# VH-VL binders against Jerky protein homolog-like (JRKL), part 3

Target 1, 218 residues: Jerky protein homolog-like (JRKL), of Homo sapiens (Human) (q9y4a0r168to385)
Amino acid sequence: LQPEQIYNADETGLFWKCLPSRISVIKGKCTVPGHKSIEERVTIMCCANATGLHKLKLCVVGKAKKPRSFKSTDTLNLPVSYFSQKGAWMDLSIFRQWFDKIFVPQVREYLRSKGLQEKAVLLLDNSPTHPNENVLRSDDGQIFAKYLPPNVASLIQPSDQGVIATMKRNYRAGLLQNNLEEGNDLKSFWKKLTLLDALYEIAMAWNLVKPVTISRAW

## First folded at step 12 (VH-VL; from z4 with heavy chain Y32F Y100H)

Design k1
Fold by ESMFold2, fold request of step 13:
Structure k1 (fold): chain C 218 residues (1-218), chain A 120 residues (1-120), chain B 113 residues (1-113)
Amino acid sequence: as target 1 above (218 residues)
Amino acid sequence: QVQLQQWGAGLLKPSETLSLTCAVYGGSFSDFYWSWIRQPPGKGLEWIGEIYTSGETYYNPSLKSRVTISVETSKNQFSLKLSSVTAADTAVYYCARGDHEYFGSYFDYWGRGTLVTVSS
Amino acid sequence: DIEMTQSPDSLAVSLGERATINCRSSQSVLYSSDNKNYLAWYQQNPGQPPKLLIYWASTRESGVPDRFSGSGSGTDFTLTISSLQAEDVAVYYCQQYDDTPFTFGQGTKVEIK
């Protein structure tokens, strides 16, 4: 398989109301200066091929089934693929839906556009939130998932630390830039920030991750 | 059964900050929108704003420059601050519960109300 | 903002007779994506918080007597008390929850004639 046909996905938590440099995170909590403790978190799943030239829309799992900020937005035009789950955790059902309904079709379209055989593998780290790999296959069997063996995973650079850290850095920088452009103080900015705003910002942050950052992680 | 208990100062001078707290008992605090609603004496009801336990807030545009709603999840509490009060802010203030499953909420549980009077 | 207008402002009805309260919204509160009318009705006794009676325009809240019913769709809604009881003397409010800010009607005072 060519590097453009090899994909990886990994997950991270995001406390989307946190400021970048003056916030401490203790036991998965975020403290904002002058505010009470904020525990709101979403789960982000990043997925890209080994070249970094195909970055899929982020998959985001939040708690609210119908966040109020989404009402005026066509859900097909969201900058991410949004799912809801009671604890804002990725689970086996959501991962399988994403694989079947989002990953497979988008990978096929990308490979067609590049003139490549429509055959791809999704490499996953062993995780309790990922489904059994035997059920993660396209209808023709040509697009499928494989877990990395523990020995192989220990021999490669951890992509989730480098790529995810870059994305989170871009997110925090983008929040700070938006605050400066609006001329608001920090209290006013946090007061106005919606989940939809955060989704657009994290999607931008993902778009800013350069292909070379992704390919070097391999 | 779910009970909302609210408290805060009942008498303010002009330009002071109104501060009220609502505590939730007998039910889940997570997975709801928590609202503040006020009623001037002898008048109708005005929605002030809401907060989801996660910290996402929505405010009535008529008040948003002066209002802050906050949540303290460890105590199952949420709070209202309204800055720069005037006599027009004299009202009974209620906390109320709304669901999160739809893009809007009716209010199934209400606090008893707190009369806040702003002197002239 | 969606403005809610109730009529009448005050209503006097004999015990055991029907009371009818109308509520009109300045724009439809029927949300096309789920085909629900985002309208609620509340009863408020003196010195008490509002009490939810009806939601989704016509669904009765648990513990609300069968004599209370809601009807209507879009912009025009009705609360009906089929046989007024002494305990139904209160102010009644409609509320839209289709769009923020959520807004209430001005209230209808129901009294025994």
Scores: ipSAE 0.013, ipTM 0.564, lowest interface PAE 8.4, mean pLDDT 82
Fold by OpenDDE, fold request of step 13:
Structure k1 (fold): chain C 218 residues (1-218), chain A 120 residues (1-120), chain B 113 residues (1-113)
Amino acid sequence: as target 1 above (218 residues)
Amino acid sequence: QVQLQQWGAGLLKPSETLSLTCAVYGGSFSDFYWSWIRQPPGKGLEWIGEIYTSGETYYNPSLKSRVTISVETSKNQFSLKLSSVTAADTAVYYCARGDHEYFGSYFDYWGRGTLVTVSS
Amino acid sequence: DIEMTQSPDSLAVSLGERATINCRSSQSVLYSSDNKNYLAWYQQNPGQPPKLLIYWASTRESGVPDRFSGSGSGTDFTLTISSLQAEDVAVYYCQQYDDTPFTFGQGTKVEIK
């Protein structure tokens, strides 16, 4: 397999919304020691190939099946693949759905566009949210998942965390920029921020992650 | 069992600001939209607005310019302010719990209501 | 805004008989993506807040007697009380929650004949 045919996916929690309990919160900080903030969380899964040139749309798991902010937007037109779970956590069912409906088709399309065989491997850690390897296989058997040994996973995961950290940093920077442009006070900004807004922002943040950042993580 | 207790001034003069508070007991305050609904005497129901625990708000356009709904999560409370009241704002005001999972809310728990009378 | 119109405005029914209340929305409250009708029914007694009876057009709220049922789809909905009881004397409201602002019907008063 070529690097273009090797993929990795990793999940992370994102507190996409942080409403400070007090106005005295320093710009850019969500929490002040000793004070509780209101936080909204989603689970994000990042997936890209070893070259970093193919980044799949983020997989996002939220609590609401039909968020208010989605009313005028078709879920198919979202900049992310959205799923819902009661606790906003990745689970076996969601992962399988993502694999079958998002990962396999997108990878096939990409490989085809590159003139490569439509064969690929998704390297995963041993997270309890990941289904058995046997069920993570395309119908033709050419695209499948493989779990990394724990010792190898531990080496790769820090790199993945670097990618995720970059994305999250981009997200925060983007939100701050938006706030500055709007000229609203910080509290009002957070209050008005919707899940849809956050999804667009995090998608942009993901897009800003450079391929070299991803490739170096391998 | 979830209970909503509400309180506030029941008598106002025109141009004053209506202020009501609703407290939630016996259940989770998080992961719900909390609404205010009013009912003029002998009339139907009008949805005023709702707020999520994170502060996200939606208002009835007919009242948006005068309405502010806020939340105090530390107290499991949310409040309604309606400015520049007139006689037309005389009604029983209810706080209610709405669903968060879908595009809209039906209301499964209600406060007992607070009669607010606007009179000169 | 989605306008909700109930019919009739008032209904007198004998004890043990069927009561039927209709509700029409100015636009469909059926969401195609999930095939759910964003429609609820409430019962309100004098001096009390509304009580949720039905949601998703046909799902009965917990604790609601089985004599209450909701039906319909799209723009036309019906609340049925199969056998009217004395405690069922009240005003009933339909409500859409497909879009903001959420709106209610004008109410139907049910009385014993």
Scores: ipSAE 0.727, ipTM 0.890, lowest interface PAE 0.9, mean pLDDT 93
Fold by OpenDDE, fold request of step 13:
Structure k1 (fold): chain C 218 residues (1-218), chain A 120 residues (1-120), chain B 113 residues (1-113)
Amino acid sequence: as target 1 above (218 residues)
Amino acid sequence: QVQLQQWGAGLLKPSETLSLTCAVYGGSFSDFYWSWIRQPPGKGLEWIGEIYTSGETYYNPSLKSRVTISVETSKNQFSLKLSSVTAADTAVYYCARGDHEYFGSYFDYWGRGTLVTVSS
Amino acid sequence: DIEMTQSPDSLAVSLGERATINCRSSQSVLYSSDNKNYLAWYQQNPGQPPKLLIYWASTRESGVPDRFSGSGSGTDFTLTISSLQAEDVAVYYCQQYDDTPFTFGQGTKVEIK
C-alpha cells in the first residue's frame, strides 16, 4: 500500500463554547476568563491519509439528534458528518456507521480520482469505542481497519495529538477572529454561539491543518 | 422526580421590570431547554422564550425586545426579566422544562406558576 | 407564526362516552427529515399548570391513562378520550414545537354532559 492508501483516525473531545485553559480541559471544565464555566462538548474524530492530502470531513458526535441551529440546514450539506449520542461520545454503532457510510465511500472516491487501486487500510488505536476488526471491512474486503498494537499506538498517539492540537488552536483563533469582527463582548459571543456555528468553524479549522502537519505526524 | 420551583414579585407598576426565577430540583439541569410561558387570566398560553444551559436563547419575537432569559448553572436556576411592563403583561407565568434532542420543545415539567399583576 | 386552532371551544360529553378534540395548524408540523409531528397535548385544571398528555402527536406521557390517545399528521390532529371520566373535566391545549415561537391552541373546555 502507498501512503495515499493508509489512513488514521483519532477522536478528541471539544468544549466548543469556551476557550479553556489546559488545566480546565483536563478537569472537564470549560471557562472563559471573567465568565461562568460552560460544559458544552462534542466528540470529534479526525481522519486523514498518511500524505495529509486527503482529509475526510470531520466526524462530530453531539448530544442532540436535531439541534435547534440545524432547523434550516440540511444535514447533508454540513461541512462535517454529524452523529448524535446521549453523552456526545463515540460508540461502536456510530463508528461502524461512519466507517460504512462515510469512510469507505469517500476513500474509494479519492483513490479513484488519484488513479490508485481502491485498497486502503484504516489504522486505529485500541479503544472501547471501536468495533471489532472483522466488522470494519468493505464489501469487497479491499478497505478495512487494522488495530495497532498498544506499544505502537502509544508512539503514534503523540503525533496525532499534535494534529488535533493544531486543529483546536485554529478553531479557537477562528472564533476569536469572529468575535473581533462582530464587535460583541466575549460573554455575549459565547452565549450566542450555536452548534452550527461551531461546526462550520471547526471544519474550517480542520481544513487549515496543513498536509505537512499530518504527514509529519506519521 | 423533577420539580420546578419559581418565585418573584407578583405586583408591579407600569414601566417596571418583571423578574422571576425558577429553580430545578430532583433532576439534571443540563441537556434541556428551559422555557418561560405565560397565561393571561382566562386566556390561552403564550411561549415567552427558552434558554439552554450554555446560555443559548430563543425568544418569542413579540416580546424579544423586552425579554431577557438568563441561566445560573451553579444554582440550577434560570430567570426571566421582562422590561417596561404594562397591564397587558398581567398573567400567570410558568417555568417549564423543554426537550433538547430535537428542534423544538414540548414541556413535560412545569412550575406552579406565579401570578404577576401590573396595575397603577 | 404557526397558528393553532382547536375545535370545538367547548365540549360536553356524557360519562363513559368518547370525547374528541381537534387541532389544526396553519402549516404542517410534520418535519420531513425525521418524519415526526411536532405536536403536543396538555390538560389543565383550574389553578394548576398544564400537564403534558401527548407528545410527537401520538406518544402518551408516562402516567397518562390509556383512554387518552393522540392521532393525526401534518396539519390536523385529534385528541381522543375513549371513555370520559369525571376527573377528565379540564381545558385541553394543543401545542406545536416545529418552529419558534412555539404556539398553543386556544383551548377546549371539556365538561360532563
Scores: ipSAE 0.697, ipTM 0.884, lowest interface PAE 1.0, mean pLDDT 92
Fold by ESMFold2, fold request of step 13:
Structure k1 (fold): chain C 218 residues (1-218), chain A 120 residues (1-120), chain B 113 residues (1-113)
Amino acid sequence: as target 1 above (218 residues)
Amino acid sequence: QVQLQQWGAGLLKPSETLSLTCAVYGGSFSDFYWSWIRQPPGKGLEWIGEIYTSGETYYNPSLKSRVTISVETSKNQFSLKLSSVTAADTAVYYCARGDHEYFGSYFDYWGRGTLVTVSS
Amino acid sequence: DIEMTQSPDSLAVSLGERATINCRSSQSVLYSSDNKNYLAWYQQNPGQPPKLLIYWASTRESGVPDRFSGSGSGTDFTLTISSLQAEDVAVYYCQQYDDTPFTFGQGTKVEIK
C-alpha cells in the first residue's frame, strides 16, 4: 500500500462559541473534563491520507436533527458531513454510517483519479465509539479499518494533537479576522455566531491545514 | 415540574424601556429555547423572540430594532428589554419554553404573565 | 410572515356535541424532508396563559383529554373536541412554528349553547 492509500481519523471536541483562547480539547477525547454544558459543543472527526493530499470533509456530530441555523441551507451543500446524536458524541452507528456511505466511496473515487488500486486502510486508535474491525470493510474487502495496539499507536500517531491543534488555531484566527473586518466588539460577535457560521469557519480551518503538516504527523 | 416565574415593572410612560425577567425552576435550563410572547388585552398572541442558553437569538422582524433578549445561565434566567415603548406595547407579556431539536418551537410551559401598561 | 387564519371566530356548541375549529396557513407548514407539520393548538381560559393541547398537528400533549384531537396537513388543519364539556369553554389558538416569526391564529371562542 502507498502513502496515498493509508488513512487516519481522529476526533476532538469543539466549543465553537467560546472566545478563541478558551477552546480546550484533548486528543482522542470528545468530552472536556469538569464541564457539563453540551449545548455548545460538537464533535469533529478529521480524516486524511498519509500525504495529506486527500482531506475528507469534516464529520461533525451535533445535538439537533434540524438546527435552527440550517433552515435556509441545502444540507447537501454543507461544508461538512453533519450527523446528530443526543449528547453530540460520536457513536458506533454514526461511525459505521460515515465509513460505509462517505469514507469508502470518497476514497475509491480519489484512488481512481490517481490511477491507484482501490485498496486502502484506515488506521484507528482503540475507541469504544468505533465498531469492531470485522464490520469496517468495503463490499470487496479492499478498503478496511485496522485498530493499532496501544504501544504501536504511541509511536505512529498520524492524526495527532499537532494536526488538530493547527486546525483549531486556524479556526480561532479566522473568527478573529472576520470580527475585525466586520468592526464588531468581540463579545457581540461571539453571541451572534450560529452553528452554521462555525461549520463554515472550521471547514475553512481544515482546508488551510497544509499537506506537509499532515504528512509530518506520521 | 417546570415552573416559570416572571417579574418586572408594569406601568411605563411613552419612550421608556420595558424590562422583564423570567426565572426557570424545577427543570433543566439548558437544551431549550426561551421565548417572550405578548397579548394585548382582548386580542391575540404575538411572538416577540427567543434565546438559546448559548445566547443565540431570533427576533420578530416587526420588533427587531427595539428588542433585546438576554440570558443569565448561572441564574437560570432570561430577560426582555423593549425600548421606546408606546401605547401599542400595552399587553400581557409571557415567557415560555420551546424545544431546540427542530426548525421552530411550540410552547409547553408558560409563565403566569405580566401586564405592562403604557400611559402618559 | 406566515399568516394563520382561524374559522369561525366564535362557536356555540351544546354539551356533549362535537366542536370543530379550522386553521389555515398562508403557506405550507409541512416540511417534506422530515414529514412534520409545524402546527400546534392551545387552549386559553380567562385570566390564564395559553395551555398546549396539540403539537405536530396531531400529537396530544401529556395530560390532555382524549376528546381533543388534531388533524390536517400542509395549509389546512382542524382541532376537534369530540364531546364538549363545560370546562372546554375557552379561546383556542393555532400556531405555526415552521418559520420565524412564529405566528398564531386570531383565536376561536368556544361557548356552550
Scores: ipSAE 0.111, ipTM 0.643, lowest interface PAE 5.1, mean pLDDT 83

Design k1
Fold by OpenDDE, fold request of step 13:
Structure k1 (fold): chain C 218 residues (1-218), chain A 120 residues (1-120), chain B 113 residues (1-113)
Amino acid sequence: as target 1 above (218 residues)
Amino acid sequence: QVQLQQWGAGLLKPSETLSLTCAVYGGSFSDFYWSWIRQPPGKGLEWIGEIYTSGETYYNPSLKSRVTISVETSKNQFSLKLSSVTAADTAVYYCARGDHEYFGSYFDYWGRGTLVTVSS
Amino acid sequence: DIEMTQSPDSLAVSLGERATINCRSSQSVLYSSDNKNYLAWYQQNPGQPPKLLIYWASTRESGVPDRFSGSGSGTDFTLTISSLQAEDVAVYYCQQYDDTPFTFGQGTKVEIK
């Protein structure tokens, strides 16, 4: 397999209403002084090939099946693949759906466009949210997932975290920029920020991650 | 188990601002939209607006210009302000819990209501 | 706004008999993407807040007697009390939550004949 045919996916939590200037992260949660921790969280899964030239749309798991902010928007037109789970966590079912309905088709399309054989491997860590390898295989068997040994996973994880960190920095920077452009106070901006807004922003943040950042993580 | 307790002034003069607060007990304050609904004496129900714990708000367009709903997450409370009241605003005001999972809310828990009378 | 219209405005039914309340929305409250009807029914006694009876048009709230049932889809909905009991004397409201503002029917007063 060529680097174009090797993919990796990693998950992270995002408190999408957190703004660095006025919100502090205490014990893994975003808090406002004098207030309870902000509980608006989503799980984000990033997936890209080893070259970094193919970045899949982010997979986002939220709590609501039908967020208010989505009322006028078709979920199919979102810049991310949105799923819902009661705790906004990735689970086996969501991952399988993502693999079958999003990963496989997008990878096929990409490889086809590059004139490469439609064969690929998705390298994953051994997370409890990942289904058995046997169920993560395309119908033709050419696209499949492979779990990394713990010793190898430990080497890759820090690099993946670097990519995620970059994305999150981009996200925060983007929000701040939007706030400045709108001319609103930061608190008001935060209050008005919707999940839909956040999804668009995080998608942009992901797009801004350079291929070299991803490729170096390998 | 979930209980909504509401309070505020029940007698107002025209042009004053209605102010009500609702406190939530016995359940999670997060992951719900919290609404205010009013009912004029002998009449039907009118949805005023709702707020999420994040501060996200939605208002009835008929009242939007005069209504402010706020949330105090540290106290598990949310409040209603209605400015420039008139006799038409005389009603029993209810706080209620709505669902967050879908586009809209049905209301499974209600406060006991607060009668607000606007009279000169 | 979605207008909700109930019929009749008042209903007198003998004890043990069936009571039927209709609710019509000015537009469909069936969402095609999830195939759910965003429609609820409430019971209200004098001096009390409304009590949720039915949501998603046909799902009974916990603790609601089996004699209460909701049916319908799209724009036409029905609340049925299969055997009216004395404690069922109240005003009943339908409510759509498909779109804001959420709106209620004008109410139907159910009395014993």
Scores: ipSAE 0.647, ipTM 0.871, lowest interface PAE 1.1, mean pLDDT 92
Fold by ESMFold2, fold request of step 13:
Order: sequence, then structure tokens, then C-alpha cells
Structure k1 (fold): chain C 218 residues (1-218), chain A 120 residues (1-120), chain B 113 residues (1-113)
Amino acid sequence: as target 1 above (218 residues)
Amino acid sequence: QVQLQQWGAGLLKPSETLSLTCAVYGGSFSDFYWSWIRQPPGKGLEWIGEIYTSGETYYNPSLKSRVTISVETSKNQFSLKLSSVTAADTAVYYCARGDHEYFGSYFDYWGRGTLVTVSS
Amino acid sequence: DIEMTQSPDSLAVSLGERATINCRSSQSVLYSSDNKNYLAWYQQNPGQPPKLLIYWASTRESGVPDRFSGSGSGTDFTLTISSLQAEDVAVYYCQQYDDTPFTFGQGTKVEIK
């Protein structure tokens, strides 16, 4: 298999409606309003091939089935693949659904466009949220998932702290840039931020992750 | 049976901040939209805004610059702050529950209301 | 904002007679993707919070008497009380929940003649 045909996915939590909490540095015990807002969390799953030239559309798991901010948006044209779950956590059902309906078709389309054999492997770390690898196969068996052995996983972690950290840094920088251009004060900005706004920003943040950052992590 | 209990100061001076709290009993707090709705004496109803259990908020544009709704999930509570009040903010304020599965909500459970009077 | 207009502002009806309240929205509250009318009706007795009667334009809330019914679609809606009872003396509000801000009609006061 060529590096273009080797993929990895990993997850991160994103507290998408965040401002620095200055109250948390005050002496004594106090209730911090920002801490309550921090529970506005989604799960983001990043997936890319070993070259970093194919970054899949982010998979986002949120709580609401039909978030109000989505009402006037064609959900087929969202910048991410959105799923809902009671706790905004990735689970076995969502992962399998994503693999079958998103990963396999998008990988086939990419490999076809590059003139490569439509054969690929998704390398995963061991996680309770990931299905058994026996169920993660395309109909023709050519696109499948494989868990990394522990000794190999410790040496190569493609969607590691560096890739995810870079994406989150890009996200925060993009939010600050947007706030500056609009002239809003910082406190009122997070009151205005919708889930849809956050999804566009995190998608842009993912797009800004350089292929070399991804390939170097392998 | 779900019950909403609300409290807060009933008398304010102009320019003060209105602060009300609503506690939810007898049912689930998670996975609902929680709204504040007000009614000036002898007048109709005005939706102020809502918060989802996870903290996402939507506000009436007429009040957006002055309103903050927040949630305390560990206590099954949500709150309203309305800054820079005037006599026009005198009303009965209600908290109410809305469904999360659609793009908008009707309100199936309401608090008893809190009369807030802004003095001259 | 979607403006909600009720008619009449006040209505006097004899006991046991039919009461009809109309509500019109400034734009359709029928959402084509799910084919639902985002309209609700509330009853408010003096000194009490509103009580939900009808949602989705025609679905009666549990515990609401069968004499209350809702009809209409798009922009024009009707609340009907088929046989007015003494306890039905109240102010009635329609509410759209199709788009924020959610808005209410101005209210219709129902009284017994």
C-alpha cells in the first residue's frame, strides 16, 4: 500500500464557546461562570492519509439532533459531517456509520481521482469507542480498519498532540481574527457565537493544518 | 411531574441588573431548551431567549445586547441577567421548558412567574 | 420577526356555545422539510402562567379537554372551543416557534355572555 492509501483517525473534545476565565485566578473558592459554559463541548474526529494530502471532512458529534443554528442551512453543504449523541461523545454506532457512509466513499473517490488502486487501511489506536476491526470493512474488503499494536502505536501516532494542538491553535486564532475584524468586545463575541459558526471555524482550522505537519507525525 | 421554581429580586432601580434563577424538579434537566419569557402587567408575552442544557444560547434581538442566560447543570438551574433596566422592563418573568428535537419550541412547563418592578 | 395577529381582541360567548379565535402569521410557519406547522395555543387564567393547549397547530396537549381543538395551516390558524364552560374564561395566545424570536399573538380575552 502507498502512503496515500494509509489513513489514521483520532478524536478530541472541543469546548467551542470559550473565553479565558479571569475569575478562576481569584483567591478563595468562587463559582466561575465560564466553567459552566465550558460544558458546551463537541467531539471532533480528524482523519487524514499518511501524506496529509487527503484530509477528510471533519466528523463532529454534538448533543442536539437539529441545532437551531442549522435551520437556514442546507445540511448537505455543512463544512463537517455532523452526528448527534446524548453526551456529544463518539460511540460505536456513530463510528461504524461514519466508516461505512463517509470514510469508505470519500477514500474511494480520492484514490480514483489519483489513479491509485481503491485499497486502503485505516489505522486506529485501541479505544473503547472504536468498533471491532472485523466489522470495519468495505463490501469488497479492500478498505478496512486495523488496530495498531501497542509497541507500534507508541512509536507512530499520526493524529497526535501536535496535529490536534495545531488545529485547536488555528481555531482559536481564527476566532480572535473574526472578533477583531467585527470590532466586537470579547465578552459579547462568545454570546453571539453559534454552533454553526464554530463548525465553519474548526473546518477552516483543519484545512490550515499543513500536509507536512501530518506526514511528519507518521 | 416536572416543576419549575423561580426566584430573584422583585424591586430594582433604573440601571441595575435584573437577576432571576429557575430550578427544575421532578424531571430531567438535560436535553431541553430553557427559556425566559416576560409579560408586562396587562400586556402580552415576549420571549427573551433560551439556553440549551449544554450552554448554547439564543436571544431575542430586541434584548440581545443586555441579556445573558446561563446554566448550572450541577444544580439543575438556569438564570437570567438583564442589564441596565428601565421602567419598560417591569413585567412578570417566567421560566419555561422547550423541546430540543425540532428547530423551535413550544413551552409545555412554566414557572409561576416573578413580578419585577423597576422604580422611577 | 414573524408577527402574530389574533382576532378578535375580545370575545363574549354564551355557555355551551362555540368560541372561535383566529391567528394569522406574517409569514408561513409551515416548515416544508418536516411538514409541520410550528404553531401553539395557550390559555392564561388571571394570576397564572400560560398553559399549553395545542401544539403543531392541531395536536392537543395531554390533559386538555376534548372541547379544545386547533386547525389551519401556513399563515391562518383557528382555536375552537366547541362548548364553552365557565372555567374557559381566560386570555388565549397563539405562538409561532418556526423562527427566532419566538412570538406571541396579542391575546384574545374570552368571556361568558
Scores: ipSAE 0.013, ipTM 0.528, lowest interface PAE 8.9, mean pLDDT 81

